# VH-VL binders against AP-4 complex accessory subunit RUSC1 (RUSC1): the designs that were tried, part 32

Target 1, 145 residues: AP-4 complex accessory subunit RUSC1 (RUSC1), of Homo sapiens (Human) (q9bvn2r522to666)
Amino acid sequence: DVGHLVLTTLCPALHALVADGLKPFRKDLITGQRRSSPWSVVEASVKPGSSTRSLGTLYSQVSRLAPLSSSRSRFHAFILGLLNTKQLELWFSSLQEDAGLLSLLYLPTGFFSLARGGCPSLSTELLLLLQPLSVLTFHLDLLFE
Short names: E, the ipSAE of ESMFold2; O, the ipSAE of OpenDDE; V2, 0.75 times the mean of E and O plus 0.25 times the DockQ between their complexes.

## First folded at step 21 (VH-VL; framework fv_ixekizumab)

Design o5 (from n5 with light chain Y37W; at its last look DockQ between E and O 0.78; V2 from the best seeds 0.00; counts 0 for: pae E 3.6 > 2)
Fold by ESMFold2, look of step 21:
Structure o5 (fold): chain C 145 residues (1-145), chain A 120 residues (1-120), chain B 112 residues (1-112)
Amino acid sequence: as target 1 above (145 residues)
Amino acid sequence: QVQLVQSGAEVKKPGSSVKVSCKASGYTFTDYWIEWVRQAPGQGLEWMGIINPRGGSTDYNQRFKGRVTITADESTSTAYMELSSLRSEDTAVYYCAREEYDSGWYFDLWGQGTLVTVSS
Amino acid sequence: DIVMTQTPLSLSVTPGQPASISCRSSQSLEYYEGYTWLHWYLQKPGQSPQLLIYEVSNRFSGVPDRFSGSGSGTDFTLKISRVEAEDVGVYYCMQGTYYPLTFGQGTKLEIK
């Protein structure tokens, strides 16, 4: 079914994309340098004062799902939730617009850094590929795994 | 079949450099962090640094910063650790290990180790 | 740097008897939302380290169920319910919560 296709193709592809050029550690004012991961990018993207409160609501929902035992499963569940709420394009576009966050998390040669600056066609290609999903209505189980 | 295979033992003089290779097989090289850990004879484990093979970003234990360079070659699925300005206390077995990006924050696969001996 | 202190440093155990290894950190390994990245490795004689327990208490794939981990904050314990000959080696705890990653000094387990 469509849930299986999303989990086996789209989620791994987006996970790899978020990992591209990701720095191993980022500065945390309270605890020093903290380990980075694609899930930690999601966490940072929904910080207080972020552009959309519904993204923060989804993050909180996924974070509280006890059966999800790994950060990779949480990342996938977040993607599924974005599809259910038609926010996948919104999340990626908002991430690419946050220059401060991107400079903290990524090398200048990482996908999102390039997409914002030196190679904006990457952003256009990504959003164009994601846009047809906005036409579809999804009711995916966040615990699908 | 899933393994990290390191280059062979080396004997080096003080003041020189060594470059240890770590070749990944049986998995997608760019799906994992690569870490480097060393173990002096009869001693414990010491973390040296980490690389993201997707794009090559690194971080180093500040104890080694300035002497350690970690690189990765995606086309050959191989990571490298170079330690410069060698001293006798750098005599150790050097391990590479992998770590899953999003979960674990632990080393689930280790190379066989590379003995580097620094003697005058 | 977070110092990880293991006790005992050496342990000699009769086969079939239990063993317990303590690992203490110089500061709490808990931070936001209760994450605790405390892991245990075994280095068998002549081998590379191998993962046993991740995130305090989760057994890694293929690790026998006689191994268990527990603890919180600064105090952690690895237990072997009944020691077997294949368990000989050096056990290390590691924290992955804070930079730089640090290991305990190791606990050598021998069979008597």
Scores: ipSAE 0.345, ipTM 0.783, lowest interface PAE 3.6, mean pLDDT 86
Fold by OpenDDE, look of step 21:
Structure o5 (fold): chain C 145 residues (1-145), chain A 120 residues (1-120), chain B 112 residues (1-112)
Amino acid sequence: as target 1 above (145 residues)
Amino acid sequence: QVQLVQSGAEVKKPGSSVKVSCKASGYTFTDYWIEWVRQAPGQGLEWMGIINPRGGSTDYNQRFKGRVTITADESTSTAYMELSSLRSEDTAVYYCAREEYDSGWYFDLWGQGTLVTVSS
Amino acid sequence: DIVMTQTPLSLSVTPGQPASISCRSSQSLEYYEGYTWLHWYLQKPGQSPQLLIYEVSNRFSGVPDRFSGSGSGTDFTLKISRVEAEDVGVYYCMQGTYYPLTFGQGTKLEIK
């Protein structure tokens, strides 16, 4: 089953990738400092003016899915949504281009920070790896677990 | 077996530093975050800091005023906690713990603890 | 810092009888996404703490069903339906939502 494969292989891998160099806590205007996570990266990446409307719509959709039991599961659902809409490469590309977000959430030595700065080949390689997935048609249930 | 194994007990003089190790085994080291918690004799638990082993990003309890340094070595699956400018009040058992980050954020695995005694 | 207040601080229970421990936070532990990261740990004599309940009411793997957690917002409770000798130790609540992470004072459970 494609969904199972995606959840057990691709999603964890991407979760780990997004977690590379991630600061455990981030500054928050309301709470002072709060937990940082791959899901919080998604949240921050789709703020008004920082992403495409379609990505924001997907985020909103996922964030309203009550059956999702954790931020980790929400992140996975978001990835599934990206695959369904052929936007996986787009989101990662947009994330890598957001210098402000990267500085806020990641160490300079984190994958995405390096990909944007000293090692642009990392960005290229990642996008090339993700690109084939954008030509495939997925019909994944976002609540698939 | 999934476990965290810490280094042995330490006896230190005031003003010195101690570095406690926490070796992880039985799981992928970078899939979890490592927390450090201490417990003074007969007292409760106090959070010291956290590290994301995937990249080494850290946060510390500001009560330690910069005396704590947490590091991780992915190649050896080992986390370290160094506490400098030791005081008698730093006498405690120090624990490392594995945290299920982004999925509950609970400490599901603890090291056996390392007693650090600070005395003149 | 979020202050976690446990009551009582000590509890002596006859085997087979129920026990209840309260944990109150100085502010709501509910995350804006609807998650509450309040956890319970047990530290048995001479041992490291061990996870009992996570996210208010979920029993960790291997934890007997006589343990239960409940609560919301700022008020949380750990219940033991039938206390056994192996339940002796110090129970801690912990909030994992906000920096810095904080624990309750601990509740020492003894057997009468």
Scores: ipSAE 0.888, ipTM 0.948, lowest interface PAE 0.5, mean pLDDT 95
ESMFold2 (binder alone), look of step 21: mean pLDDT 92; pTM 0.942

Design o6 (from n5 with light chain Q27E; at its last look DockQ between E and O 0.79; V2 from the best seeds 0.00; counts 0 for: pae E 4.7 > 2)
Fold by ESMFold2, look of step 21:
Structure o6 (fold): chain C 145 residues (1-145), chain A 120 residues (1-120), chain B 112 residues (1-112)
Amino acid sequence: as target 1 above (145 residues)
Amino acid sequence: QVQLVQSGAEVKKPGSSVKVSCKASGYTFTDYWIEWVRQAPGQGLEWMGIINPRGGSTDYNQRFKGRVTITADESTSTAYMELSSLRSEDTAVYYCAREEYDSGWYFDLWGQGTLVTVSS
Amino acid sequence: DIVMTQTPLSLSVTPGQPASISCRSSESLEYYEGYTYLHWYLQKPGQSPQLLIYEVSNRFSGVPDRFSGSGSGTDFTLKISRVEAEDVGVYYCMQGTYYPLTFGQGTKLEIK
């Protein structure tokens, strides 16, 4: 089943990518230095002033799903939502465009930091691998896992 | 078995350094933060620091600033904690523990502990 | 640093009776997303600590139903509905939200 492959292959791979070079903490203007995770990258990426409205709407939807019991489940649900709304490439592109956020969250040797500077082909390769998913139609249950 | 296996007990003199290893097995080493916690004999738990095995970023308890260095080797699935300029009050059991990136920031697996004795 | 204060520091309980341990933080442990990163560990004699309760009230896998957690803000409680001999050890609360991570002083539970 396509949902099963997404949850067992794609979601873990994207989670690992987002975790690469992630600092143990991020500076949060409201609450100070909070511990980091791939879900906290999603949270930071969609705050007002940093994202399109549609990405913020998805984040809000996932955040209010009470059955999601872990940050990993929330991250996976966000990815599933991006697939359902054909925004997976958009989210990664928008994240990579936010140099200030990336410098806050990642070491210079992290994937996204390298993709902006020393190895821009990493960004191109990622987006090319994600683009076919943007033309597929998904109807995934955000509570699937 | 999913486990964290630490190096053996050590006896050190004041002013020296100790390096404790923590080898992960049975799970994907880079999916978890590695934390270090110590416990002096008969005392409570004291957090020392954390490492992200993906890329090696760290953060430390300021009381150990300058004396503790945490590293990780992905190829051997092993984290290391080195404490320098040892004092007698550094006599403790040193634990490594793992924490999933996406969890509620709790330690779900602990190593067996490594007793470090600092005596003159 | 967030100071975690446990009471009592020592507790002696007749088998089969309930036990209650309090943990108070110097600052609210609630984060802007509504989750509270307060956790409980048990260190049995001669063993490493083990996770009991995460995020205030969630029992970790394999933890018996007699253990429960509650609380909010700065005040948290671990309860054991019927203490058994295997429950002896030192109980620690920990806040997991802010660096440095900090533990309570520990509560030693003994059977009398």
Scores: ipSAE 0.201, ipTM 0.733, lowest interface PAE 4.7, mean pLDDT 86
Fold by OpenDDE, look of step 21:
Structure o6 (fold): chain C 145 residues (1-145), chain A 120 residues (1-120), chain B 112 residues (1-112)
Amino acid sequence: as target 1 above (145 residues)
Amino acid sequence: QVQLVQSGAEVKKPGSSVKVSCKASGYTFTDYWIEWVRQAPGQGLEWMGIINPRGGSTDYNQRFKGRVTITADESTSTAYMELSSLRSEDTAVYYCAREEYDSGWYFDLWGQGTLVTVSS
Amino acid sequence: DIVMTQTPLSLSVTPGQPASISCRSSESLEYYEGYTYLHWYLQKPGQSPQLLIYEVSNRFSGVPDRFSGSGSGTDFTLKISRVEAEDVGVYYCMQGTYYPLTFGQGTKLEIK
């Protein structure tokens, strides 16, 4: 089953990638410092003005799915949604281009920080790896677990 | 078996430093964050700091005023907590704990604790 | 810092009787995503703390169903429906929502 394969291999790999160099806490204008997670990266990346409307729509959709009981499950659902809408490469590309967000959420030595700055080849390689997935048609249930 | 095994008890002089190790086994080290918590004799639990072993990002309790350094070695699946400028008040059992950082941020696995005694 | 206040600080219970521990936070622990990261730990005598309840009301794996957690916002409760000898120890609530992480003072549970 494609869904199972995605959840057991691709999603964990992408989760790990998004977690690389991730700061445990991030500055919050209202509360001071709040917890970080790969899901919080998703949330921060789709704020108004920082992402495409389609990504924001997917985020909103995932956020409203009551059966998703953890940030991990939400992150996975988001990835599934990206695959369904052929936007996986787009989201990772947009994330890598947001210098402000990266500096807020990641160490300079984190994958995305390095990809943005000192080692651009990392960005290129990642996008090339993700690109083939954009030509595939996925019909994954976002609640698939 | 999934476990965190800490280094042995330490006796230190005031002003010195101590470095406690926490070796993880039975799971993928980088899939969880490592927390450090201490407990003075007869007292409660105090959070010291956190590390994301995947990249080594850390945060510390500011009450320690920069005396705490947490590191992680992925190759050995070991986290370290170093406390400098030791004081008698630093006498405590120090715990490392595994945190489920993307599913509730709870500490589901604890080391056995390391007693650090600071005395003249 | 978020102050976690537990009541009572000590509790003596006859085996088979219920127990209740309150934990109050100085600020709401509800995360902006709608989750509340309030957890309960038990430290048995001479042992490391162990997780009992996570996110207010979820029993951790292996935790008996006599343990239950409830609450919202700033007020939380840990209940033991029928206290057993093995439940002796110090119970801690912990907030995992805000930096820095903070614990309650602990509640020592003893058997009468």
Scores: ipSAE 0.893, ipTM 0.948, lowest interface PAE 0.5, mean pLDDT 95
ESMFold2 (binder alone), look of step 21: mean pLDDT 92; pTM 0.943

## First folded at step 22 (VH-VL; framework fv_ixekizumab)

Design s1 (from o3 with heavy chain E100P; at its last look DockQ between E and O 0.81; V2 from the best seeds 0.00; counts 0 for: pae E 4.1 > 2)
Fold by ESMFold2, look of step 22:
Structure s1 (fold): chain C 145 residues (1-145), chain A 120 residues (1-120), chain B 112 residues (1-112)
Amino acid sequence: as target 1 above (145 residues)
Amino acid sequence: QVQLVQSGAEVKKPGSSVKVSCKASGYTFTDYWIEWVRQAPGQGLEWMGIINPRGGSTDYNQRFKGRVTITADESTSTAYMELSSLRSEDTAVYYCAREPYDSGWYFDLWGQGTLVTVSS
Amino acid sequence: DIVMTQTPLSLSVTPGQPASISCRSSQSLLYYEGYTYLHWYLQKPGQSPQLLIYEVSNRFSGVPDRFSGSGSGTDFTLKISRVEAEDVGVYYCMQGTYYPLTFGQGTKLEIK
């Protein structure tokens, strides 16, 4: 099943990619120094004014799904939702273009930092790999395990 | 078997350094933060620092004033904590613990602890 | 630093009787969307700490239902409905959200 393949291969791979070079704590001008995770990157990426409204809507939807008991399940559900709404490439593209956020979240040697600066072919390769998924139609259950 | 196995007890002189290892087995090493916590004899728990084994980013408790260095080796699934310029008050049991990237920020598995004694 | 204050620091309990341990933080631990990353660990004599309760009230895998957690904001409580001999040890609360991570001083529970 396509949902099984996405959950067992794509979602873990993207989770690992987002975790690469991630700092344990991030500075927040309002709340001080808070812990990081791949899910907290999703949260930071969809804050008001930093993304399209539809990404924030998906984040809110996933955040309210009571059966999702962990941040990893929420991260996976967010990826499934991006596939359903054809926004996977958009989300990664918008994340990669936010230099301020990337410098806050990642070491300079992390994937997204390298992709933006020292090795820009990484960005191109990622987006080329993701772009075909944005044109396919998916109907995945966000609670799929 | 899911476990964190630490290196054995050490006796060190003041002013020297110690490096404690923490080997992970039975799980995917790079899916978890690795934390270091110490406990002086008869005392409570004190957080020392954290490493992301994916890329090696770290944060340290400022209480140690740069004396702590935490590293990780993905190929051996092993984290290390080095404490330099040892003092007698650094005599403690040193623990490593893991924390899932996407958990509620809790330590779900602890190593057995490594006693480091700093004595003349 | 967020100071985590436990009371009492020592507790002597007759087997079968209840026990209650308080943990108070120097600032609110409420996180976005209502989450609170306050956790409880038990360190049995001669052992490393073990997770008991995460996010205020959730029992970790294998933890008996006689353990329960409650609280919000700055005030949290761990309760043991009927203390057993195996519950002897030191209980620690921890806040897991803010740098630096901090523990309470510990509450030593022993059997009379």
Scores: ipSAE 0.278, ipTM 0.772, lowest interface PAE 4.1, mean pLDDT 86
Fold by OpenDDE, look of step 22:
Structure s1 (fold): chain C 145 residues (1-145), chain A 120 residues (1-120), chain B 112 residues (1-112)
Amino acid sequence: as target 1 above (145 residues)
Amino acid sequence: QVQLVQSGAEVKKPGSSVKVSCKASGYTFTDYWIEWVRQAPGQGLEWMGIINPRGGSTDYNQRFKGRVTITADESTSTAYMELSSLRSEDTAVYYCAREPYDSGWYFDLWGQGTLVTVSS
Amino acid sequence: DIVMTQTPLSLSVTPGQPASISCRSSQSLLYYEGYTYLHWYLQKPGQSPQLLIYEVSNRFSGVPDRFSGSGSGTDFTLKISRVEAEDVGVYYCMQGTYYPLTFGQGTKLEIK
């Protein structure tokens, strides 16, 4: 089953990647400080008014899914949604291009920070690995577990 | 089995430093945050800081005023907590604990604790 | 810092009788994502703390069903329907929502 493969291999790998160099806390305009997580990276990456309206829509959809009982489940659902909409490469590309977000959420030695700065090849390699997934058609249930 | 094993008890002089280790086994070290919490004798629990073993990002309780340094060695699945400029009020049992990523920010596994005694 | 206030600080319970511990936070623990990161730990005598309840009302793996958690916003409660000898120890609530993480003072439960 494709869904099972995605959840047991791809999602954990991407979760780990997003977690690399992630700061435990970040500044928040409303609460002052918030705990950081890979899911919080997703939240921060989908900005209102950005050219990635489709990503915001997916985030909104995932956020409203009541059966998702954890932020990890939401992160996985988001990845599944990206696959369904052929936007996985796009989201990772947009994340890597957001210098402000990376500075806020990650150490300079984190994967994404390095990929943007000292080791651009890391960015290229990641995107090349994700690109083939954009030509595949997925019909994954966001609530698949 | 899944466990966190800490280094042994320490006796230190005021002004010195102590470094406590926390070795993880039975699970993937880099899949969890590592937290440090201490408990003075007969007192409650006080959070000291957190580290992301993936990359070594840290945050500390500002009450320690920069005296705490938390590190992690992925190759040995070991986290460390160093407390400098020790004072008598630093006498406590120090715990490491793990916290799942993207979970409820709870500590689901604790080390056995390390007693650090600071005395002249 | 978020102040966590537990009441009572100690209680003595006859085996088989219920127990209730209150935990109040200085501000709402409701997180942006809709979760409340209030957790309960038990520290048995001579042992490390162990997780009992996470996110207000979820029993951690292996925790007996006689333990239950409830509450919202700033007021939370841990209940033990029938206290047993093995339940002796100090109970702590903890908030994981805000920096820095903070614990309640602890509630010592003893058996009569």
Scores: ipSAE 0.798, ipTM 0.926, lowest interface PAE 0.6, mean pLDDT 94
ESMFold2 (binder alone), look of step 22: mean pLDDT 92; pTM 0.944

Design s2 (from o3 with light chain T97V; at its last look DockQ between E and O 0.69; V2 from the best seeds 0.00; counts 0 for: pae E 6.4 > 2)
Fold by ESMFold2, look of step 22:
Structure s2 (fold): chain C 145 residues (1-145), chain A 120 residues (1-120), chain B 112 residues (1-112)
Amino acid sequence: as target 1 above (145 residues)
Amino acid sequence: QVQLVQSGAEVKKPGSSVKVSCKASGYTFTDYWIEWVRQAPGQGLEWMGIINPRGGSTDYNQRFKGRVTITADESTSTAYMELSSLRSEDTAVYYCAREEYDSGWYFDLWGQGTLVTVSS
Amino acid sequence: DIVMTQTPLSLSVTPGQPASISCRSSQSLLYYEGYTYLHWYLQKPGQSPQLLIYEVSNRFSGVPDRFSGSGSGTDFTLKISRVEAEDVGVYYCMQGVYYPLTFGQGTKLEIK
């Protein structure tokens, strides 16, 4: 039940939020100018030196799950993992604090750009909406889809 | 019901501009990127550029940068491609296509195409 | 720019026989973590292109089982196990991960 509601309501909503104002491309020194997606935001956000080791561990786990055949499925699995480890709020707050990354990935009118600059109440509202989830304990299967 | 409908064929003179429209219906316009691809007579497909209708960010094939402008109007669910300083080599069918940016990075729906003929 | 090279450029096939189209990229299309954004489109006579195969080997909704894709790295293949009259048209491969997006030259499939 709870897994189904998370997958059909929360995950799509968070996917849409991360996609808001996302540029079609991002810089990658190894592979050149790469197309972007919400999953590529996850990848950039957990790069060594920019995140806690636990977030990087979850990213690596999801990246190695061969049955996940799309970037959307990988993004959903990452969200499920964040819920299991009570790191959902932490990930979003960490993302919003990285001004360099946000300016690279998002238009100035995107949600996260506005939340950092012109409309800081957006950050507060997001975290308040996510906070109740930190009280709940989840044991979600990352391959639930 | 899900479709991309483009504006009609155009005949233009060298040096002028053309603006092709691409109207989306049957889906949420801002959930998909819009791409523009052209096909010269008897030739293959050439990518021109992309727009994310949510926020209006674009990227262009360097071959066309400076002559191509892609825009989108969320209120009418319509994307536009304008090509300026037209040459006879720009005679082609121009397609719009959509891409769901959360899966696979492929074009799952194409417009019917707009023939632009550049001649004196 | 990534150059996509298709062979053959044209192909005449007796109905019921198999067909095979090759696509080679000038650089590896491997995305991080093993995914490859190589896609195939079919443009039937007088029509717009339509998606056939995405991510190397996945058939798009409504595409018959006789179509299959394979390959990795720089070398990719589209196969039709038994060609039918409705399969005529021009087949294009496309890479979808690096800008500018690029297509192969096209392979025209005809019934002979």
Scores: ipSAE 0.029, ipTM 0.655, lowest interface PAE 6.4, mean pLDDT 84
Fold by OpenDDE, look of step 22:
Structure s2 (fold): chain C 145 residues (1-145), chain A 120 residues (1-120), chain B 112 residues (1-112)
Amino acid sequence: as target 1 above (145 residues)
Amino acid sequence: QVQLVQSGAEVKKPGSSVKVSCKASGYTFTDYWIEWVRQAPGQGLEWMGIINPRGGSTDYNQRFKGRVTITADESTSTAYMELSSLRSEDTAVYYCAREEYDSGWYFDLWGQGTLVTVSS
Amino acid sequence: DIVMTQTPLSLSVTPGQPASISCRSSQSLLYYEGYTYLHWYLQKPGQSPQLLIYEVSNRFSGVPDRFSGSGSGTDFTLKISRVEAEDVGVYYCMQGVYYPLTFGQGTKLEIK
């Protein structure tokens, strides 16, 4: 089953990547301070005014799914949603291009920080690896476990 | 078995530093964050800091005014907490704990604790 | 910092009788994600703290059903329906969402 393969291999890998160098806390304009998770990275990446409205729509959809009771499950659902909408490469590309977000959420030695700065080849390689997934058609249940 | 095993008790002089280790086993070290909490004799629990073992990102309780340094070694699945410029009031049992950072942010696993005694 | 206030700080209970511990936070612990990150720990004599209840009302694995948690916003309660000798120790509430993380003062439970 494709869904099982995605959840057991791709999702953990992407989760680990997003978690690399992630700061435990960040400043938040509303709450003052906020704890971090890969899901919180998703939240920060789809801020109002973003160039990709579709990403915001997917975030909103995932956020409203009541059965998703953890940040991890929400993150996974978001990845599945990105695959369904052929936006996985787009989201990671947008994340890597957001210098403000990266400086806020990650150490300079984190994967995404390095990919943007000292090791741009990391960014290119990641996107090239994700690109083939955008030509595939997925019909994954966001609540698949 | 899933556990956190800490280094042994320490006796230190004021002004010195102590480094406590916390070795994780039975689970993937990088899948959880490590918290450090201390408890002075007969007192409550005080949060000291946190580390994401994946990349080593940390945050500290500002009350320690930069005296705390938390590190992690992925190759040995070990987290460390170093406290410098020790004072008598730093006498406490120091705990490391595993945090579910992706599900509820609770501490579901604790080390056995390390007693650090600071005395002249 | 978020101040966590527990009441009482100590209680002595006859075995088989119920116990109740209150925890109040200086700020709402309801996160905009829709979850409340209030947890309860028990530290038995001579032991490390152990997770008892997470997210207000969820019993951690292995925790007897005589333990229950409730509350919302800033007011939370831990209840033990029938206290047993093994329940002796210090109970702590903790908020896990705001930096720095903070604990209640602790509530010492003893057996009469």
Scores: ipSAE 0.815, ipTM 0.932, lowest interface PAE 0.6, mean pLDDT 94
ESMFold2 (binder alone), look of step 22: mean pLDDT 92; pTM 0.942

